# VH-VL binders against Apical endosomal glycoprotein (Mamdc4): the designs that were tried, part 15

Target 1, 160 residues: Apical endosomal glycoprotein (Mamdc4), of Rattus norvegicus (Rat) (q63191r268to427)
Amino acid sequence: SHHMATDFETGLGPWTQLEGWTRNFSAGSMVSPAWPHRDHSRNSAYGFFLVSVAKPGTTAVLYSPEFQGSVSYNCSFTFYYYLHGSEANQFQLFVQAQGLNTTQPPVLLRSRHGELGTAWVRDRVNIQSAHPFRILLAGETGPGGFVGLDDLIMSNHCIL
Short names: E, the ipSAE of ESMFold2; O, the ipSAE of OpenDDE; V2, 0.75 times the mean of E and O plus 0.25 times the DockQ between their complexes.

## First folded at step 7 (VH-VL; framework fv_bebtelovimab)

Design v1 (from u2 with heavy chain M103K, light chain R95S; at its last look DockQ between E and O 0.50; V2 from the best seeds 0.00; counts 0 for: pae E 9.1 > 2)
Fold by ESMFold2, look of step 7:
Structure v1 (fold): chain C 160 residues (1-160), chain A 120 residues (1-120), chain B 109 residues (1-109)
Amino acid sequence: as target 1 above (160 residues)
Amino acid sequence: QITLKESGPTLVKPTQTLTLTCTFSGFSLSTYGVGVGWLRQPPGKALEWLALIYWDDDKRYSPSLKSRLTISKDTSKNQVVLKMTNIDPVDTATYYCAHRGYKLYYFDYWGQGTLVTVSS
Amino acid sequence: QSALTQPASVSGSPGQSITISCTATSSDVGGYKYVSWYQQHPGKAPKLMIFDVSNRPSGISNRFSGSKSGNTASLTISGLQAEDEADYYCSSYTSSSTVFGGGTKLTVL
């Protein structure tokens, strides 16, 4: 069972963008040959996903709501991503501690780059934090490429 | 097959507003990542970038000309319009519109250009 | 004026190789990693020859090659032919705008 799952079919759900992620679907408009032919959640040309905006100097950033500290239990985050059409694609996952006197730098937990083929890739991270935290998802699309997100799932152990 | 064509007046008087239209085919400005730019080239001189508009209506302008330029699009008509105010003889040039590649690093398709002469 | 500096002219004989340089005069030019080259014959629109430093669009002869070292990009034309006589422009970006070099007139002798 899962506590929070976001498939983007009706919006961003509990996720907040800082910049540069756009909700779209496969059959809507062709932006490049690398565009996914189907989303992950519905396996459909009409299912929605997030795509990073490919503008110079811009990293697309999406962040979660604040979760309670998880040191005493196992909070896991499962997600699907898509990197195709450019060796310069980049995807990064960070965790940022919250509720401290000073702003803490995000901690990198996953970094993926380049060309990963035409299939959505599943990954899972376990998060242990003594402090409340947020997850940050950062995408940067290389020339002619595509960086996508779908099906963001927090386990029952991740408490708001 | 991507094509672009510039249209507008060939002779204008100082202080007037120049309006140029780029009519294109073979692509849509509703398509994610696509942009159309305007450039100019005075006779015998180098190319100069003027402005750019993206599919999502985001706009960029040359810093030196920004106060005089307005770019807009009509996606349903496949048109991009450039307006330049307070025209001066130094603005005499061939004006080009061009298709912007997916990641804003080059112009891959260009119109033939239209010469605009500003009377002295 | 331009943040990209090119020689005003270069020349070569048929069959030779020639190189045109493009040097960033300011570190403010958009990372310089995405340099493009355009060819322009008199009275015609510019044509994209090289993008992303060294990539060649479909239909462009492999006699044209691009490279970069430090702040200087180079366009090399091997096996010069009469039709290569044209103006050549390099281009890159800043964070908010596109810039062009001043252009180089190539004369084939």
Scores: ipSAE 0.007, ipTM 0.549, lowest interface PAE 9.1, mean pLDDT 81
Fold by OpenDDE, look of step 7:
Structure v1 (fold): chain C 160 residues (1-160), chain A 120 residues (1-120), chain B 109 residues (1-109)
Amino acid sequence: as target 1 above (160 residues)
Amino acid sequence: QITLKESGPTLVKPTQTLTLTCTFSGFSLSTYGVGVGWLRQPPGKALEWLALIYWDDDKRYSPSLKSRLTISKDTSKNQVVLKMTNIDPVDTATYYCAHRGYKLYYFDYWGQGTLVTVSS
Amino acid sequence: QSALTQPASVSGSPGQSITISCTATSSDVGGYKYVSWYQQHPGKAPKLMIFDVSNRPSGISNRFSGSKSGNTASLTISGLQAEDEADYYCSSYTSSSTVFGGGTKLTVL
């Protein structure tokens, strides 16, 4: 079986449409204790992850490529996120379907708020869509906080 | 440890351009998340935010004064410069530069301020 | 017309507690959850007293406290002292602007 997995170690992969995110690592870049000491994929200080660099009061958004789903098979999305350093941190996952002529409004599938500790958090969502769709990962960083992403994994029933 | 100091003319004529320089120490504008802002306060009046520049050269301006303001930085000199065009007596105020820390929204360290008087 | 409204003045006697309110009066203040307070003595630069509604920077007396209910943030000064006489400004941040209240003159009687 084949699935799309992005660990950000060598680049962004297909996750090239991004606003307010940047690929980085912790070693030598620890500007705040809110940053993770290690990435998730390699458990390394030199492992890469996405970090929100959105300014205060703004939201970082990462867009997936367009996927096709199936009614018969569950498309699933597994991902890891890091929310630390502020109770005001927020992470949201949206699915946005493309209709025949117009793009539908994003649908919120997951929402997390607050301080979640010094650990990467695993989550998984099932995505069912009759139309092509994109995943939107939105992060709002609270004051002095950190919001990060790593290891974005689409199941093989999500067709690129 | 963090210090900021404003410098520039203390007397400016109307219609001229005001150029103020903020020289700081104890931090760097190359540091992620850091910003430096300019504020002002007319005599006996409230504080007003003017502009902000971030480590990545992202710039923010007061909506009402945006057309007249230009903020820039020289990271190697630890300086931030504010230019305000078409100065008017109403712009007479004490001007402050201030530090905004990592991913923060407020100003935690301020310069002593410099009084700029606009008069013909 | 400020996006944040403060009373023009408040007063109290030494040892008393006073409260200064800061109310968001404009829908443009989308980031009112980020409230900070500054103290300013005459001829001096503002000093950060409270951030994030209720947090004190290092070195700030615990006599200063902050709270928020709805669209109104409050700065409370307990055990009022003569040195507390100053102007106090609340501030908030949005994605596009930093805003200040009109300031409150605190007089210690």
Scores: ipSAE 0.734, ipTM 0.898, lowest interface PAE 0.8, mean pLDDT 94
ESMFold2 (binder alone), look of step 7: mean pLDDT 89; pTM 0.910

Design v2 (from u2 with heavy chain M103R, light chain R95S; at its last look DockQ between E and O 0.67; V2 from the best seeds 0.00; counts 0 for: pae E 6.6 > 2)
Fold by OpenDDE, look of step 7:
Structure v2 (fold): chain C 160 residues (1-160), chain A 120 residues (1-120), chain B 109 residues (1-109)
Amino acid sequence: as target 1 above (160 residues)
Amino acid sequence: QITLKESGPTLVKPTQTLTLTCTFSGFSLSTYGVGVGWLRQPPGKALEWLALIYWDDDKRYSPSLKSRLTISKDTSKNQVVLKMTNIDPVDTATYYCAHRGYRLYYFDYWGQGTLVTVSS
Amino acid sequence: QSALTQPASVSGSPGQSITISCTATSSDVGGYKYVSWYQQHPGKAPKLMIFDVSNRPSGISNRFSGSKSGNTASLTISGLQAEDEADYYCSSYTSSSTVFGGGTKLTVL
């Protein structure tokens, strides 16, 4: 099974276009109780994840590489996110298709708000696009909060 | 526990550069999410935000005063410095430095302020 | 004119409740959901009284409360006391700036 999976343990993988995200781990960062104690992929304090470091009032955005979809087979995207420490936390998933001449506006597929506890939350979306597309993961961190990402998994029907 | 104190000249001549130093204790600007800001208040007038510097050296400035302001930090000394160029009598005010906690938006601890008078 | 508008003054008698409004008047106030309130006595530094619209820092009297409806945030002081006489400023944060209201002078009659 050929699928693109990024757990951030050794790097960003193909998720190299990012604004306001940083790769980090929880060990030694007793800066805030809002941070997860462990990552998702390794369940370790030394496991890496992405954390939104966008300043208040700004949004962190992570861009996927360009994918090819299929109308016959469902491309799916599985991901884990962490929203804790603020009711104002927000996570959004967009799909942005590239038309023949112009890039289409991003389409919101998933939106989560608020305090979701001290656990990584699993989610999955199906992506159908007649055109090449990119996934946008947007995080807005509320005051004193934490927004994180881990284990981004594309299905094998998502062609890089 | 957290304290801040402003220092610098209390009298400045027009066109000169004002340099103010904020010395703080009880926290570190190496701590993730923390920031230190400068604000001012002309006598009998409202508070005005001037600048903010974060732990990661990210800097923010008042849009109207950005061209005149430079904020910097010395983490080892627990100091933040504000420089304001081309000072004018209209800049006469009490200047405050203040602490902004982990990824917060407000200022929870303030210095006592220092009055800066601009006069020929 | 400020991005946040407050009444210039309010007054009340001891024991009464008063409310100070703070209205976002500029479209640039994108972070108005983050409203804080400061109390300032003459010759003193501002003191944080309310954050996140309605939360009180430790040590702040429960006589101070905050609320918000639409583009107007409100600070309510119940059981008004002489010591409450001060200037009060609302504040908000945007992606690029911290903004303050013009301040409200509270007089206790």
Scores: ipSAE 0.616, ipTM 0.868, lowest interface PAE 1.2, mean pLDDT 93
Fold by ESMFold2, look of step 7:
Structure v2 (fold): chain C 160 residues (1-160), chain A 120 residues (1-120), chain B 109 residues (1-109)
Amino acid sequence: as target 1 above (160 residues)
Amino acid sequence: QITLKESGPTLVKPTQTLTLTCTFSGFSLSTYGVGVGWLRQPPGKALEWLALIYWDDDKRYSPSLKSRLTISKDTSKNQVVLKMTNIDPVDTATYYCAHRGYRLYYFDYWGQGTLVTVSS
Amino acid sequence: QSALTQPASVSGSPGQSITISCTATSSDVGGYKYVSWYQQHPGKAPKLMIFDVSNRPSGISNRFSGSKSGNTASLTISGLQAEDEADYYCSSYTSSSTVFGGGTKLTVL
């Protein structure tokens, strides 16, 4: 519990889905030409990853547990994503402040769009919030495409 | 080879409930992202979409007909069933079922259709 | 009805190119992004000719092409042949609904 890392091999870990994300693996019956051939965490056809299954025109949403507020860039979130099979794929990362009198709008930190090939792509964001916060991961999959996630890693300074 | 076949009565009386069955092969409704839809075409008229059911039992209905339609599936029999209540002569049409693959925005495989005539 | 509007009929001679239009209202702009075209011969089920505006399924002749400009999609058939005589439908999708145009009867003269 010193830091949070989720490779989806045993479930969603501390992440909660609102809608539209599903754990799966490459060798399953869900294979199509655009389907990931291997996961990232194990580089295996039998390793698990998270994939968007939201219906066309809707958004898959996954969110973190609540983290304590931070004013430094020591809290970082590293993640691997997959956008393949459609130019209309979209992935967005938001941070939403918690513990306030009114529900706050999520703040967009990353937006990735389109076709990125058959490999998993690494990215990292540094999070600074005066308030407790949650991370929201949103995927919108274009026609015939796939939006995937694997290896969600919070640094030691992201405190639950 | 994906195939779909429509079956049901060819003649029905007004006010009855129409039950149509789509029997398919070459795919499974247990495969995520897959769906089966129903459409109809009155003689000499345009195609009209009626309903769609997905592998996870999510169901979509034509807004104008939603109150009269029920779609269901039996994955073990490779079947999808459409029920339409309060049938009227205006519902005379050829009814089609059609396959929708993973996240497709279109129907790629269609049954040959079945004509349903509503007596007046 | 959120309509896709098509001309009722078009005609052309063998070897000619023709274009069938499909125009969405502003209320359909989000769903208009993904337009497909179907060919239907008399007494037959519809056949998918174009998906996602401009893509052809395997086995569809490159004489068929699709495009869009603004809120109007177009199906173009080059080198018309007698077998192209059929009804043509455009279709689009929102998050919860599928919409078809009224159809266009193509007559090959």
Scores: ipSAE 0.026, ipTM 0.607, lowest interface PAE 6.6, mean pLDDT 83
ESMFold2 (binder alone), look of step 7: mean pLDDT 90; pTM 0.923

Design v3 (from u2 with heavy chain Y105P; at its last look DockQ between E and O 0.03; V2 from the best seeds 0.00; counts 0 for: pae E 10.1 > 2, placed apart)
Fold by ESMFold2, look of step 7:
Structure v3 (fold): chain C 160 residues (1-160), chain A 120 residues (1-120), chain B 109 residues (1-109)
Amino acid sequence: as target 1 above (160 residues)
Amino acid sequence: QITLKESGPTLVKPTQTLTLTCTFSGFSLSTYGVGVGWLRQPPGKALEWLALIYWDDDKRYSPSLKSRLTISKDTSKNQVVLKMTNIDPVDTATYYCAHRGYMLPYFDYWGQGTLVTVSS
Amino acid sequence: QSALTQPASVSGSPGQSITISCTATSSDVGGYKYVSWYQQHPGKAPKLMIFDVSNRPSGISNRFSGSKSGNTASLTISGLQAEDEADYYCSSYTRSSTVFGGGTKLTVL
């Protein structure tokens, strides 16, 4: 096994989206002051990232594959996000337990909101779960703003 | 345990508006990521997805039926309502409501269904 | 027309293993990461048997397994039993909608 890294340059990798997230690049979109000028992974106007295309008041969600639980080690997840152009931007990270006899609600681990400037922001969570689990990344774009994701990195202890 | 039940008229005339109510228990539509969908199955035919509403009032409709459908919810009553306008005999089907867990692309719990017959 | 094609019927004897196929006719069927299978007994609601190609919800026998190869997903039922006689539907997510196959009637001889 190895760490899993997704920079969106060739697709979603192991991640899955239903609706609301779009893979894009800075030079390929309509001009807006809030649009990311460069992606994070390549620091380029032609490098790719995910951006929320959900309408204000709706949520874009991205799902990880299912990871094994562990009583001995945690799963370290590092990610880069972008919140610019609106004080109403929202980003949330959830963990959802799997493999149980009832559907489990996701548990909020991180919530970030508002205006964070034009830089990509790094964060990291350590997930300890005895049960299999999925990570959910949720973005809600405020009026005139953008919510972005790039460089989703799982440690070697995040086992598929 | 999660349960859903459909209610509404069993016999309707062409051109009427069909109103169906899904009453559920064992989950809350205020829970992050949860949704309730409507589907139908004409006699002897395949299942067809109609509409979906999420906890945050985000709504999705089958593209071919979008102009005829309205979905709404009342979280405090544990209810989701589907309205379909301008009913035709081709709309005769068993109608189901179903739980869609946490933004996932499948329906894990279904109601028993209600048959709606459109008269001639 | 459904974007997912299933055989109209299959049959098998008790104890046998049988397979039901589900083939996409379009590349729009979400890479098949989201193939689900539903069992429907006559007069009853569909029941989720398999999600995400091969995962079983709680309470589903390990006699039911799912797999995928290319544009075709498969549901396999091992150790066939009389109560397995039902209609089976595959389902997948396209860009913004849910689609179902035409259904397969399984007869247990």
Scores: ipSAE 0.006, ipTM 0.564, lowest interface PAE 10.1, mean pLDDT 81
Fold by OpenDDE, look of step 7:
Order: C-alpha cells, then structure tokens, then sequence
Structure v3 (fold): chain C 160 residues (1-160), chain A 120 residues (1-120), chain B 109 residues (1-109)
C-alpha cells in the first residue's frame, strides 16, 4: 500500500504543522471522563491519538502536508474523530488549495457539532482539486469536553 | 476539598508593585485543563477579571490591564502569583484567586479574597 | 461600561419568581458563549450558581435556573427566599477575556 496513513502511535508523521493539538493517550490520564478510554488504531488505553488542547473559545488546527490532486482522480481522506463531553464541541475539515500566486481561502467540507458519544466516529471526504492542496482539521473543545483525532488516511490518489 | 487563599500586602503605596500569592489545595496546576485566575472587586463595585494561567503555562490578561500584569505559577508549591505594577488608589479592591476546572470557562471555586488598599 | 449589561436592581416577595437579564452589548464578546452566574453575599466571595447558560453545579438549589435567547441570558430564581438577597453577576468567556456584568442587587421584600 502506498497511501499515507498516520495512527500517531510513533509520532505525528507528516502532520507536523499543528496548533493546539497534542499527541497523548488515555492510560494514567483519567483527568476527565470526556477522554476516550482507548485509541482507535490499537483499541488500547496506551494507544496514541491527537487531543485538542485549545482553550474553550479557541480553535486547534492541524495542517496536512501539501498534496497533489486532480479532478480526474478520486483522492479521498478517511479519518476518525472523537467528540465527547460537551454539546459545544466542534470539528471542521477544510481544504485549502494553493494557487499559482496566492493561497485560496479554505473550503469547508465537513462540520460536526456537539456530543457524539463515547466512540470514535469514522468519516470520509473526497477531495478534488486542480491545484496542490492542504487539509485543515479544526477542533474547538466545549466546556469540559474532548475533541480528538486518530487514524488519518489518505488514498493512493492523493500524491504527497 | 478545593481551597484557595490569597496572601500579600493589604496596604500598598502608589506607584509600587503589588504582589499577590494564591496558595491552593485540592488540585494541581499540572493537571490537564486546569487554570487559576485572579479577579478583583473595588468596594461597592462589580467584579473584574484580571488574569488567568493554565496548566500549560498559557497566560491570559485583561486587555485593559495587560501592560501592568504578570501572572506566574509554581506548580510544586501550588501557588500562583500576580504582579501588578504602577499601583494607584483606583486599584483599591478585594482581590480573589479562583479555580477553573478541566477545560471550563468559569470559576467554580474562589478564595475568600484579600482587601488591598492603596494609599499614600 | 461593561460588555454585559444587567439591571442594577430587582426585587420580589418571598415565594415569587424573579428574573435577572444579562445582555451582551459589546462586539468584543462575540457570540454569547459560556454564560455563567455568580451569587455574592455582602463580605463574601462569589459563588457559582449557573454555568454554560443553564447548568447548575451540584449543591445549588433547583430554584435557580438559567436560559438564553439571542444575546440575552437570564437567571431565574423561583420560590424566592430571604437568603437569596444578594448581588448577582453574569459572566462570559471569550477568546481573549473573561467579562462580568455590572451586577444586580436582588432585594427580597
């Protein structure tokens, strides 16, 4: 397989540009019941995931590396997110194309709000872009809540 | 179980720097999501937020007083310190420190407050 | 000038219900988020009564309730009792600041 998959177990992989996210696991950090008991990739209390550490009212943003896409190919992005502990939790996925001279404004492709339970939620988006692009994953944690990410998977048609 | 207590001078002269210490128990500022803030209340007036420090050393200040305020923490001592420079009689107030729980935007536990009088 | 506006005073008789409003009047508040309410008796520290618009901390009487409509949050006290006489402050958290209303003095007649 030549697709890019990041499970955060050994590091951030190519997802190194981040603001307000941190890699962590649940074991020993029973700080809040809002945290997942286990990660998604290993289904383990010692499995790693990304957690938003942005304060309430602020947004954590994770940037992908730049990808090449095409309207003729089915580039897809599969990911898992965890929204629990607050109805004010928010997760958004943006795609930002890079033009020749200027960066295009981010385009919102996915928006989720609220309390989604004690489970990792799977989602998938198709990305069609005539220009190089980046994916932006934004999280806003509601009061007492938890916003997390795990298992970010790009399809083969998303060229790094 | 959570308690906070303010300490420092109760009388300060104008132009001096006010240093207040908040000593707390029942929680740690090493705990994810936790914060400690300072507030004040002039006699007979409304509450005013001054500053906030989080477990990760993220600091927030009142926009109007930011230039005069410095907040810091000593996690090992369970203390938060607030410094306010160029004190003026208008700064006479009861000063409170208060706790913010895990990723919470409000203050759920408060100290009893300490009255600071600014006078020549 | 406060970013949150409260009536200076309200009054009610024992057993009645009263409501204290809190209206965002500054653009700096942005979306009216994370409204909390505090009760303060004379010479005492504020006490959290309501958080996140309508949630009540443990130990707080169910006579206290919160709501919001548009840019106005409201604290309702039902079955008014003498001990409810106090100052009440609304508060809101923004990206850059924590703000308080001017306070409302509640008198129980």
Amino acid sequence: as target 1 above (160 residues)
Amino acid sequence: QITLKESGPTLVKPTQTLTLTCTFSGFSLSTYGVGVGWLRQPPGKALEWLALIYWDDDKRYSPSLKSRLTISKDTSKNQVVLKMTNIDPVDTATYYCAHRGYMLPYFDYWGQGTLVTVSS
Amino acid sequence: QSALTQPASVSGSPGQSITISCTATSSDVGGYKYVSWYQQHPGKAPKLMIFDVSNRPSGISNRFSGSKSGNTASLTISGLQAEDEADYYCSSYTRSSTVFGGGTKLTVL
Scores: ipSAE 0.773, ipTM 0.906, lowest interface PAE 0.6, mean pLDDT 94
ESMFold2 (binder alone), look of step 7: mean pLDDT 90; pTM 0.920

Design v4 (from u2 with heavy chain R100S, light chain T98W; at its last look DockQ between E and O 0.04; V2 from the best seeds 0.00; counts 0 for: pae E 17.4 > 2, placed apart)
Fold by ESMFold2, look of step 7:
Structure v4 (fold): chain C 160 residues (1-160), chain A 120 residues (1-120), chain B 109 residues (1-109)
Amino acid sequence: as target 1 above (160 residues)
Amino acid sequence: QITLKESGPTLVKPTQTLTLTCTFSGFSLSTYGVGVGWLRQPPGKALEWLALIYWDDDKRYSPSLKSRLTISKDTSKNQVVLKMTNIDPVDTATYYCAHSGYMLYYFDYWGQGTLVTVSS
Amino acid sequence: QSALTQPASVSGSPGQSITISCTATSSDVGGYKYVSWYQQHPGKAPKLMIFDVSNRPSGISNRFSGSKSGNTASLTISGLQAEDEADYYCSSYTRSSWVFGGGTKLTVL
């Protein structure tokens, strides 16, 4: 049994992106006052995190590996996110069932909007799916804002 | 196996600083997402959370007691230390240290507790 | 007072089911989403019985179950046994803080 924890210090780990999420660190990219001043995992200007570089109207999407379904256990996903510098920032978390005869639409589990200050915010979802599934993390960055992710943690009950 | 043990004085006088040490084994505070917390329970009363320190040195304090509390760690010694200033008889309680679970929303392993009595 | 409200005591006879409630105050900003339950026998440390509202740790009897409706979490003990006589505390995590309920003394008649 293996938990999955991704702090972005050495890459994306098991996560795959289509586009629009960028690994970065605070001291290397102080382009705007809204830029995260510290990551979450190391509480450091030199610790890494993901930021969305998707402009309004485009969406940055990050995909998990496919997890096995279960009727008995709860796959828990803990994550830290950052929304600062714009009231138009958006972050969404979806679950998409896999292995059915047709592609199923993602199911929205979390939606966060706007301005949440300069601190990383902790959240957690519990996922129970009878079918194999994938988690999708979507960000849209408002004008002058930043949407960030750090410390993506899947419980031991999330089985590959 | 995960174990925790509290140590410190059993009797203290008002106005002193209480120092409690949690010594643990079976895990490392360098492990991603792990934390060690302190709680207390006055005789015959409910549990009260005091403080928590995470692997990354992020620290959390009970809002009502924050001005009196300091939490620190020595990862190489497997120890977490709680200091509480300006001790008062109301602080008489059994003090526990506890491991925060993999998901960070509960305390899954507890020390046996140590009773601290504040003299009148 | 505690931001999580529990009844001071509950009682039941062996073999019956009982339920202990844990209600977040209406002044909370939705902050009591994940609830855990602890059992404490006299002179002993608390023991985790339920985490994340309804999950049992390994080794915990399926006689213990948890649920939540709105701002009220519930611990249900079925098939009540004499050894279940203890104090029970709910707890929740919000905004980097843990809050505990006042505790419920369960008496097995």
Scores: ipSAE 0.000, ipTM 0.477, lowest interface PAE 17.4, mean pLDDT 79
Fold by OpenDDE, look of step 7:
Structure v4 (fold): chain C 160 residues (1-160), chain A 120 residues (1-120), chain B 109 residues (1-109)
Amino acid sequence: as target 1 above (160 residues)
Amino acid sequence: QITLKESGPTLVKPTQTLTLTCTFSGFSLSTYGVGVGWLRQPPGKALEWLALIYWDDDKRYSPSLKSRLTISKDTSKNQVVLKMTNIDPVDTATYYCAHSGYMLYYFDYWGQGTLVTVSS
Amino acid sequence: QSALTQPASVSGSPGQSITISCTATSSDVGGYKYVSWYQQHPGKAPKLMIFDVSNRPSGISNRFSGSKSGNTASLTISGLQAEDEADYYCSSYTRSSWVFGGGTKLTVL
């Protein structure tokens, strides 16, 4: 089972620190054919997801709450993203360790670029950290493109 | 179906403030991904971007002209207004308002433009 | 002096293919992104022909195509027609600004 799952249907859940992302759905809101017809969690035109609304030259960043991993079990993060409508679309996943004397730069774990089709893409990362950490999800939308997130799922070995 | 039209004075004296209004139809500036920008083109010269306002009221200005420009919107009227202070003859140009596409990397629909002549 | 350099003029005969280049100046660190091309007939507003280097808006003839190599973007017009005679401007988003080239006058001989 999973410890924390956010499908954005009723809100942001614990993913409340965000810049350049907004919660939305497709029905009646599509401004480009690049938008998904349905969300992932409910497979509905009225299902909610996060969409990057970052302006040109900026990056949308979503921050997780702080997690503590386990020394015995891997913390895993499963997520779905949507990159469509532009070859300039980008999505990146970073992990940033916390609680250090100096600010540590985020570590890039996933990087996707370009047109990935009209489907939500599933990915999963395992996170091991000796220190508390946060996950950063970054999106950059190309011309006519769409960058979205849905169903962010932390394993039960990711402790809040 | 998308249309834009510039309006305002066609003759302005130096040092005055130029106020131009863009009235558009076929889209709403409350819609995500929408922006309206102003550009100008001196006679026989190249295009120059001036300013842009987003659906969320975020504003961008040409770095060289930022101190002289103010862009605003009235979503209910489908209007965008550009104000440029301290007008000079060098500002004589055809001024265009234009719709920016998703995600505002280009200008896909333009008004016909209005020629503004600055002369004493 | 523009951040984007275009040839002042190009010419071609009907049916030929011509290419207009758009090159970022060396002073532009990091190059430029999201190149767009506009066609402008005398006394008319610019018309978007290409966006994001190579994408063509609906309604634009497939005779118009865009490409980029390094810091040079190119607009190619194939099967040149008399109506193609116009000024062409490249544009790019760079350094938090929209910049334009100096324009290229295309003459159809």
Scores: ipSAE 0.275, ipTM 0.771, lowest interface PAE 1.9, mean pLDDT 92
ESMFold2 (binder alone), look of step 7: mean pLDDT 91; pTM 0.937

